# Miniprotein binders against q53ft3: the designs that were tried, part 2

Target 1, 195 residues: q53ft3
Amino acid sequence: MFGCLVAGRLVQTAAQQVAEDKFVFDLPDYESINHVVVFMLGTIPFPEGMGGSVYFSYPDSNGMPVWQLLGFVTNGKPSAIFKISGLKSGEGSQHPFGAMNIVRTPSVAQIGISVELLDSMAQQTPVGNAAVSSVDSFTQFTQKMLDNFYNFASSFAVSQAQMTPSPSEMFIPANVVLKWYENFQRRLAQNPLFW

## First folded at step 7 (miniprotein)

Design s17
Fold by OpenDDE base, look of step 8:
Structure s17 (fold): chain B 195 residues (1-195), chain A 83 residues (1-83)
Amino acid sequence: as target 1 above (195 residues)
Amino acid sequence: SVEELAEEIRRALEYVQRTYERAKKLLEQGDVEKALRALQLAYKWAKIALERAQELGLTELIEEAQELIQQIEELMEKIRESQ
């Protein structure tokens, strides 16, 4: 139902269910994270009249979780980008995860999704600096994500002469990755919100 | 891919199953209202999962979804009868 993406990391599609209406993604090494994307996988939408409130949690100086409302995802807005780098300090707000004993390590932050009625969500106020509101910021984030992927993929690139025979493995030509990258960049440049 | 879609449906059904079990525990604890809310949400997602499984012709997932829906309905009925 839910996905979580951090630039340079593998996409997470298996949220931990911590309550009947609450799901959590773990984000190790959260101090290096600037942005996070939360999105619907597309197969299982929210029930009618419902959506998801997205929260971020990090440990405070005492190791206690600090939760902040980042924003929302809905069937009508199935993805959102949040800037969390500036949220790693400060005070938390009231949150639906507070009464829950969620096991975590000090270096791990969490993204929480609370499934709620849309009417209830409308009454909530996200932290002001969490939503990526500017097209430029979005473009920059996307570009960094793409660059990271490209760099990662290209690090495994070998010439045919360098290949070790492995009949059980599939290989993708580097030019395919490059073409995908170029096409994506082109589309992004034309319309940063093309998806 | 169909496999990816199937996995999403499976995850949803796992949620439904867990939520069903949680509802049973809530009932044991005497929290009937919370149990009902949990079951209602699980029911809605189970129905969606069933529809998606049917659209893709995923027989095993269809059967699983149907079974879970039946279990939820039965439990909800028991709760209603006890009130």
Scores: ipSAE 0.611, ipTM 0.868, lowest interface PAE 0.8, mean pLDDT 84
Fold by ESMFold2, look of step 9:
Structure s17 (fold): chain B 195 residues (1-195), chain A 83 residues (1-83)
Amino acid sequence: as target 1 above (195 residues)
Amino acid sequence: SVEELAEEIRRALEYVQRTYERAKKLLEQGDVEKALRALQLAYKWAKIALERAQELGLTELIEEAQELIQQIEELMEKIRESQ
């Protein structure tokens, strides 16, 4: 039914049912997480006329849970990316040297999905700008991938003065890779969905 | 893969089963409205799971879904008879 994905972690596909209409994913070490993707796996949709309200829960400084509405997932929009870095319970530095953060056990937060009627969901307002446009998140991921490719390819580039005389080897001038990178980056900024 | 699709269906039926058991406990506590609401939602998901199992030809999951649907229908009928 539901999936929950954090970059660099295994996807979670086995939500814990806490009520007939409420499902939860645990997020250990949530302080290191900036974005979470919540999505429908694709085989079991919401029943007709229903959808999912997505909440983020974190412990406050006293350890009590705080739940905030992030946004929605529906059969018509079966995936959504949420920024949670601005919503976390931050740890205040009790000392100038900041050593407490190294000693602490990571806190566990939760993503909750509440199955509700679409009409009821339309009357709800998510907190701030927690929801991130899928376009913005794809742009950021794509930019990181492009930066990685450029850095990797350019590390093997050679100038004409450094070229080895060998017909069995092909070289990529750094200018070509850089120009491609700049052109792609410009196109992505103008239309993040052109691909 | 078909195995991944089957696991998704199986998990949905597990949720339906848990909701059915919760509804029975709610009835024992006298909370008929909550029990009926839970059963109606479980019924909707069980029907969806049955349809998906049928589309994939997953005979064992079809039988499991049909048994759960029957149990839910019987319990909802029992509620109507007592009201």
Scores: ipSAE 0.714, ipTM 0.902, lowest interface PAE 1.1, mean pLDDT 75
Fold by ESMFold2, fold request of step 12:
Structure s17 (fold): chain B 195 residues (1-195), chain A 83 residues (1-83)
Amino acid sequence: as target 1 above (195 residues)
Amino acid sequence: SVEELAEEIRRALEYVQRTYERAKKLLEQGDVEKALRALQLAYKWAKIALERAQELGLTELIEEAQELIQQIEELMEKIRESQ
């Protein structure tokens, strides 16, 4: 049904059901996480007329869960990228997760998915800076990071005629960096989430 | 792969089974409206899971889904008759 992906981590596909209409994924070491992808795996859609409200929960200074509405996933928009870095110090929002889903470790947060009627979801307001527009925005962000690295590395390129001997240093030919850059771009175009 | 698709269907049926058991507990507590809402949601997902299992020819999952659907229908019918 649901998947949850954080860059550099294995995808989670086995949500814990905490109510008939509520599912959670644990996020250990949540303070290092800036973005999370929530998506439908593709075989089991939401029932007709329903969708998922996506929440983020982190423990406050007393260890109590604070829940914030990130946004939505639906059959019409079955994946979304949410920015959570700015939310780790924010105030909670109204949420359908009661006393359940108590965070048991200070370093563990949760992503909650509440299955609701689409009309009910239309009345909810996500926390202001949580939503990220699309997978195209993720690809654009990734491409900008890649370009930034390549431009930085390339600015230090010198020819052999310009080099001074430094036998204790290791050097990398500029064409190796270029080939890595081109290969990375090719892979990104094939699958924006490959890295 | 077919195994990945089957695992997703199997997990959905596990959620349906748990919801069915919760609905029975809610009925024992007298929470008829909550039980009915849970059963209605479980029914919708069980039907979806059955359809997907049929499309993939997953005989074991088809039978499991059909049995769950029958149990849910029977319980919902009993609720209707008592009202």
Scores: ipSAE 0.702, ipTM 0.896, lowest interface PAE 1.2, mean pLDDT 80
Fold by OpenDDE base, fold request of step 12:
Structure s17 (fold): chain B 195 residues (1-195), chain A 83 residues (1-83)
Amino acid sequence: as target 1 above (195 residues)
Amino acid sequence: SVEELAEEIRRALEYVQRTYERAKKLLEQGDVEKALRALQLAYKWAKIALERAQELGLTELIEEAQELIQQIEELMEKIRESQ
């Protein structure tokens, strides 16, 4: 039902159920994480009138979990990106997870999904800068990421005349990168969740 | 793939099963209200899982979902009768 993605890591599709309405993903080495994507897998949607409140928890100086509301996922908004890097020093907020019987290590944070009524979710206030904006924001983020990659890669572009022979290295034509970029943008424009 | 979808449905049914078992424990503890909420959620998930399994023709998962739905319904009815 739920997926969790951190850049550079394998996607997680098996949340640990810690209560009837609460699910958790473990995030090891959380201090290196800037953004996390929480998304619905698409096969099993939320029941009608329900969605998910997404929380982030990290251990404080005493090893106790500090929970913060990041935002929401719903059938209408089945994916969201959250910036968690700036939250690692933030203050805790009220959360529904209470005392959980979960083995924690100091380097492991958690993403929690609480399945709740949509009406109840509307009354909750996420922490200020955690929610990278709507589907539009995801598209914008993805576009920025793509642009960043393209700019980075293209900065190394040289003509054949400018190349220094390096038989041990492999080279990719710049036009291949451009074609990939254009194709990806096209797919993203058609369906932001094509991936 | 159908196999991937089947795995997602199976996982959902596992959540339903766990929720059902937790509801039983909650009843033993005397927390009827929380048990009912748990069962209602489990019921909704199970119905969705059943529909998906039926759409894909996954016989074993259909049977599992139907069984869980029946168990949940029976327990909910028992709770209502006890009130």
Scores: ipSAE 0.671, ipTM 0.892, lowest interface PAE 0.7, mean pLDDT 86
Fold by ESMFold2, look of step 8:
Structure s17 (fold): chain B 195 residues (1-195), chain A 83 residues (1-83)
Amino acid sequence: as target 1 above (195 residues)
Amino acid sequence: SVEELAEEIRRALEYVQRTYERAKKLLEQGDVEKALRALQLAYKWAKIALERAQELGLTELIEEAQELIQQIEELMEKIRESQ
């Protein structure tokens, strides 16, 4: 259903369900994180008329969670980039996660997704410094995400001399990944919002 | 890949199963409206998961989704009959 990506880290795709309509991802070492991407994986969309309100939580100096509304994801806008570096000193606001039995670690931040009716989401106001507001920031984040994926995939590359027979295993030629990377990078330079 | 799509469907069905169990606990606590709301959401997710499993020909997941849908429908009907 949901994915969560931080530059320089592997994507998370296994959200923890904390209520029928609430899901969380843990973000360890949250002080090093400036941006996070929240997205729908694509196979299981929101039910019609519903979407997701996205929250960020970090522990305060006493280890208590502070939750802030970042923005939204919907079937019509299934991914969003949020800047969280300025939020790590903020105060909490009204949020739907406070009464939940959420597994928590005092030193770990969380991204929360609350599945809600679209009409209810329209009445909510995100914190003002969370959304990415410039093409440069968006492009920089996207470039880091591309580099992270390419470096990860490339770390499994082997030469033909290193290959052993594995008749039941599927392989992808490395040049396919490289061509995809180069094409995506070229398209991003032409139009940073093409995807 | 098909394996990744199947894992997404399986995870969705796990969420539905947990929601079904939570709805039963809510009924034991007397919170019928919250239980029904949870079941209605679980039902929508389960139907979506079934459709995706059918598109991919994932027989085991189709059976799991169908069984869970039946359990949800039976519990919702029991709630309607007790009102």
Scores: ipSAE 0.683, ipTM 0.889, lowest interface PAE 1.2, mean pLDDT 79
Fold by OpenDDE base, fold request of step 12:
Structure s17 (fold): chain B 195 residues (1-195), chain A 83 residues (1-83)
Amino acid sequence: as target 1 above (195 residues)
Amino acid sequence: SVEELAEEIRRALEYVQRTYERAKKLLEQGDVEKALRALQLAYKWAKIALERAQELGLTELIEEAQELIQQIEELMEKIRESQ
């Protein structure tokens, strides 16, 4: 029914049912996790008019769980990516998991899915910056990659007067790199999936 | 694969079973409203699981789903009669 994925780890497809309407995935070594993907497996959808509120829980300094609403999954939106790296020092929010006895270790966080009415979900407010748009993330990554490359290449730039002849080496004008960079940015802005 | 789908249906039915059992406990605690909500959820999921099992021709899972549905219906009826 539910799946949970962390990059570099095996996918989890067996959620622990902690209540009639609540399911949990354990995330060991959560401090190394930046993003989590929560998704429906596709075999058993939510009942009509229902969806899942997705929560993240980590132990506070006292070992007590701090729950935060990340976002939602529904039959219409069966998967979502959440950034959790910046939440580890955040404040807790209202959550439905307070009455659950979940065995936790200090290094283990949890993803909780609360099955709720869609109308009730609409009244909830996720923590800021938890929901990540795949397109936006890709664009940001690409931009950072491009900037990194440009900065690296530009650090080797020399004027023609500063060049030492090396017949065995090929040289590319800095303007070519700049033009490539500008063209790539333009294409990316037009269509992030142009490649 | 059919086997993977069957496993997911089986898991769903396990959740249904647990939800049914939780509803019984809630009734024992006097929380009839919460028990009914739990049973309604269990019922809906069991119906979905039944449909999926039927689509795939999974006889054992069909039977299991049908049994759970019957149990849920019986308990819901008992609750209604007690009100």
Scores: ipSAE 0.666, ipTM 0.889, lowest interface PAE 0.7, mean pLDDT 87

Design s17
Fold by OpenDDE base, fold request of step 12:
Structure s17 (fold): chain B 195 residues (1-195), chain A 83 residues (1-83)
Amino acid sequence: as target 1 above (195 residues)
Amino acid sequence: SVEELAEEIRRALEYVQRTYERAKKLLEQGDVEKALRALQLAYKWAKIALERAQELGLTELIEEAQELIQQIEELMEKIRESQ
């Protein structure tokens, strides 16, 4: 019913049932994980009127689990991407997971799926910025890439008076780079998928 | 593949089975409300699994799902009668 995917790792399709309505995936070496995808496998959907609240748990300094609501998966939204890297130092939230007979190690986190009524899910508030839109992530990456490039290129900027003659090299005016940067940003802001 | 789908259905039925067993334990503990909720969920899952198994013509899984559904129904009825 449920799948869990971490980039660079094998997909997990066998959740451990820890309660009648609660399932967990173990995430070994969780500190290296930035994003996790939780998805429905497609064969067995949620019952009508139900969905899944997706939680992340990691051991605190004392080895006690800290649970955070990441977001939701439903039949209408059968997959979601969550950023968990920034949550590893976050505050715990209310969660439906009680005492579980799960061996926890300091390096292992868990993704928990709680099968709940959709109406109940609507009353829950995920931790901020956990749910990442693919478009938003792409936009952020692109912006960072652009900034990185601009900063890099600008670091080599010199006045013509400061130039050392190098007839074998081609030079690009700094204003061209700036104009490109501004134009690209404008287009990106208008449509992140303009290309 | 059909085999992969069958495995998913089987896994779902395993969850149903475990949920059923959990419900029985909950009843033994006197938590009737939680047991009923568990059984209701199990029932819904089992019915979905049955439908999927039927669509794929998976005879063994159909039978398993039907059996689980029957067991769940019987237990739910027993609970209702005891109230």
Scores: ipSAE 0.672, ipTM 0.889, lowest interface PAE 0.7, mean pLDDT 88
Fold by ESMFold2, fold request of step 12:
Structure s17 (fold): chain B 195 residues (1-195), chain A 83 residues (1-83)
Amino acid sequence: as target 1 above (195 residues)
Amino acid sequence: SVEELAEEIRRALEYVQRTYERAKKLLEQGDVEKALRALQLAYKWAKIALERAQELGLTELIEEAQELIQQIEELMEKIRESQ
């Protein structure tokens, strides 16, 4: 029914059912995670007129769960990318997960999916900037990639006056682009969703 | 793959089974309204799982879904008769 994907990790497709309408994925070592993708696997949709409210939970300093509404998945929008890097010290939001007795370690957070009527979901307000559209994510990724490359390459810039030929022209060593690409590859391998 | 589709259906039926057992416990505790809501949701998912299993020709899963649907219908009928 549900899937949960974090860059550099195996996809999770076996949600833990904690109530008839509530499903959970564990996120070990959550402090290293910037984004999470929540999606429907495609064979078993939500029942007609229903959808999923998606929550992020992490333990507070006392080990108690703090739940925050990230956004929604529905049959019409069956996947969503959520940014969680800015939420790991935020205030809890209204949530339907109540007093679930799931033992937590300090380094394990959870993604919760609450299956609800679409009308009920329309009354809920996600925490700001948690939901990221696919187009919005690519635009943001592209801008961050461009900024990262420009900032790195400009640190190696030399002018023609610093070289023997062509004094009115500015140059960069050809290997700067190669070093950027190699560094980008390493960062991508560590976290495919870096910005 | 068909194997992945079958596993998704099987997991949905596992969720339905657990919900059915929870509904029985809710009835023992006297919480009839919660039990009915749980059974209605389980019924909806069991019907979806049956439809998908039929579309894929997965005979074993069809039979499992049909058995669960029957159990859910019987329990909901008993609750209605007692109201």
Scores: ipSAE 0.686, ipTM 0.894, lowest interface PAE 1.2, mean pLDDT 78

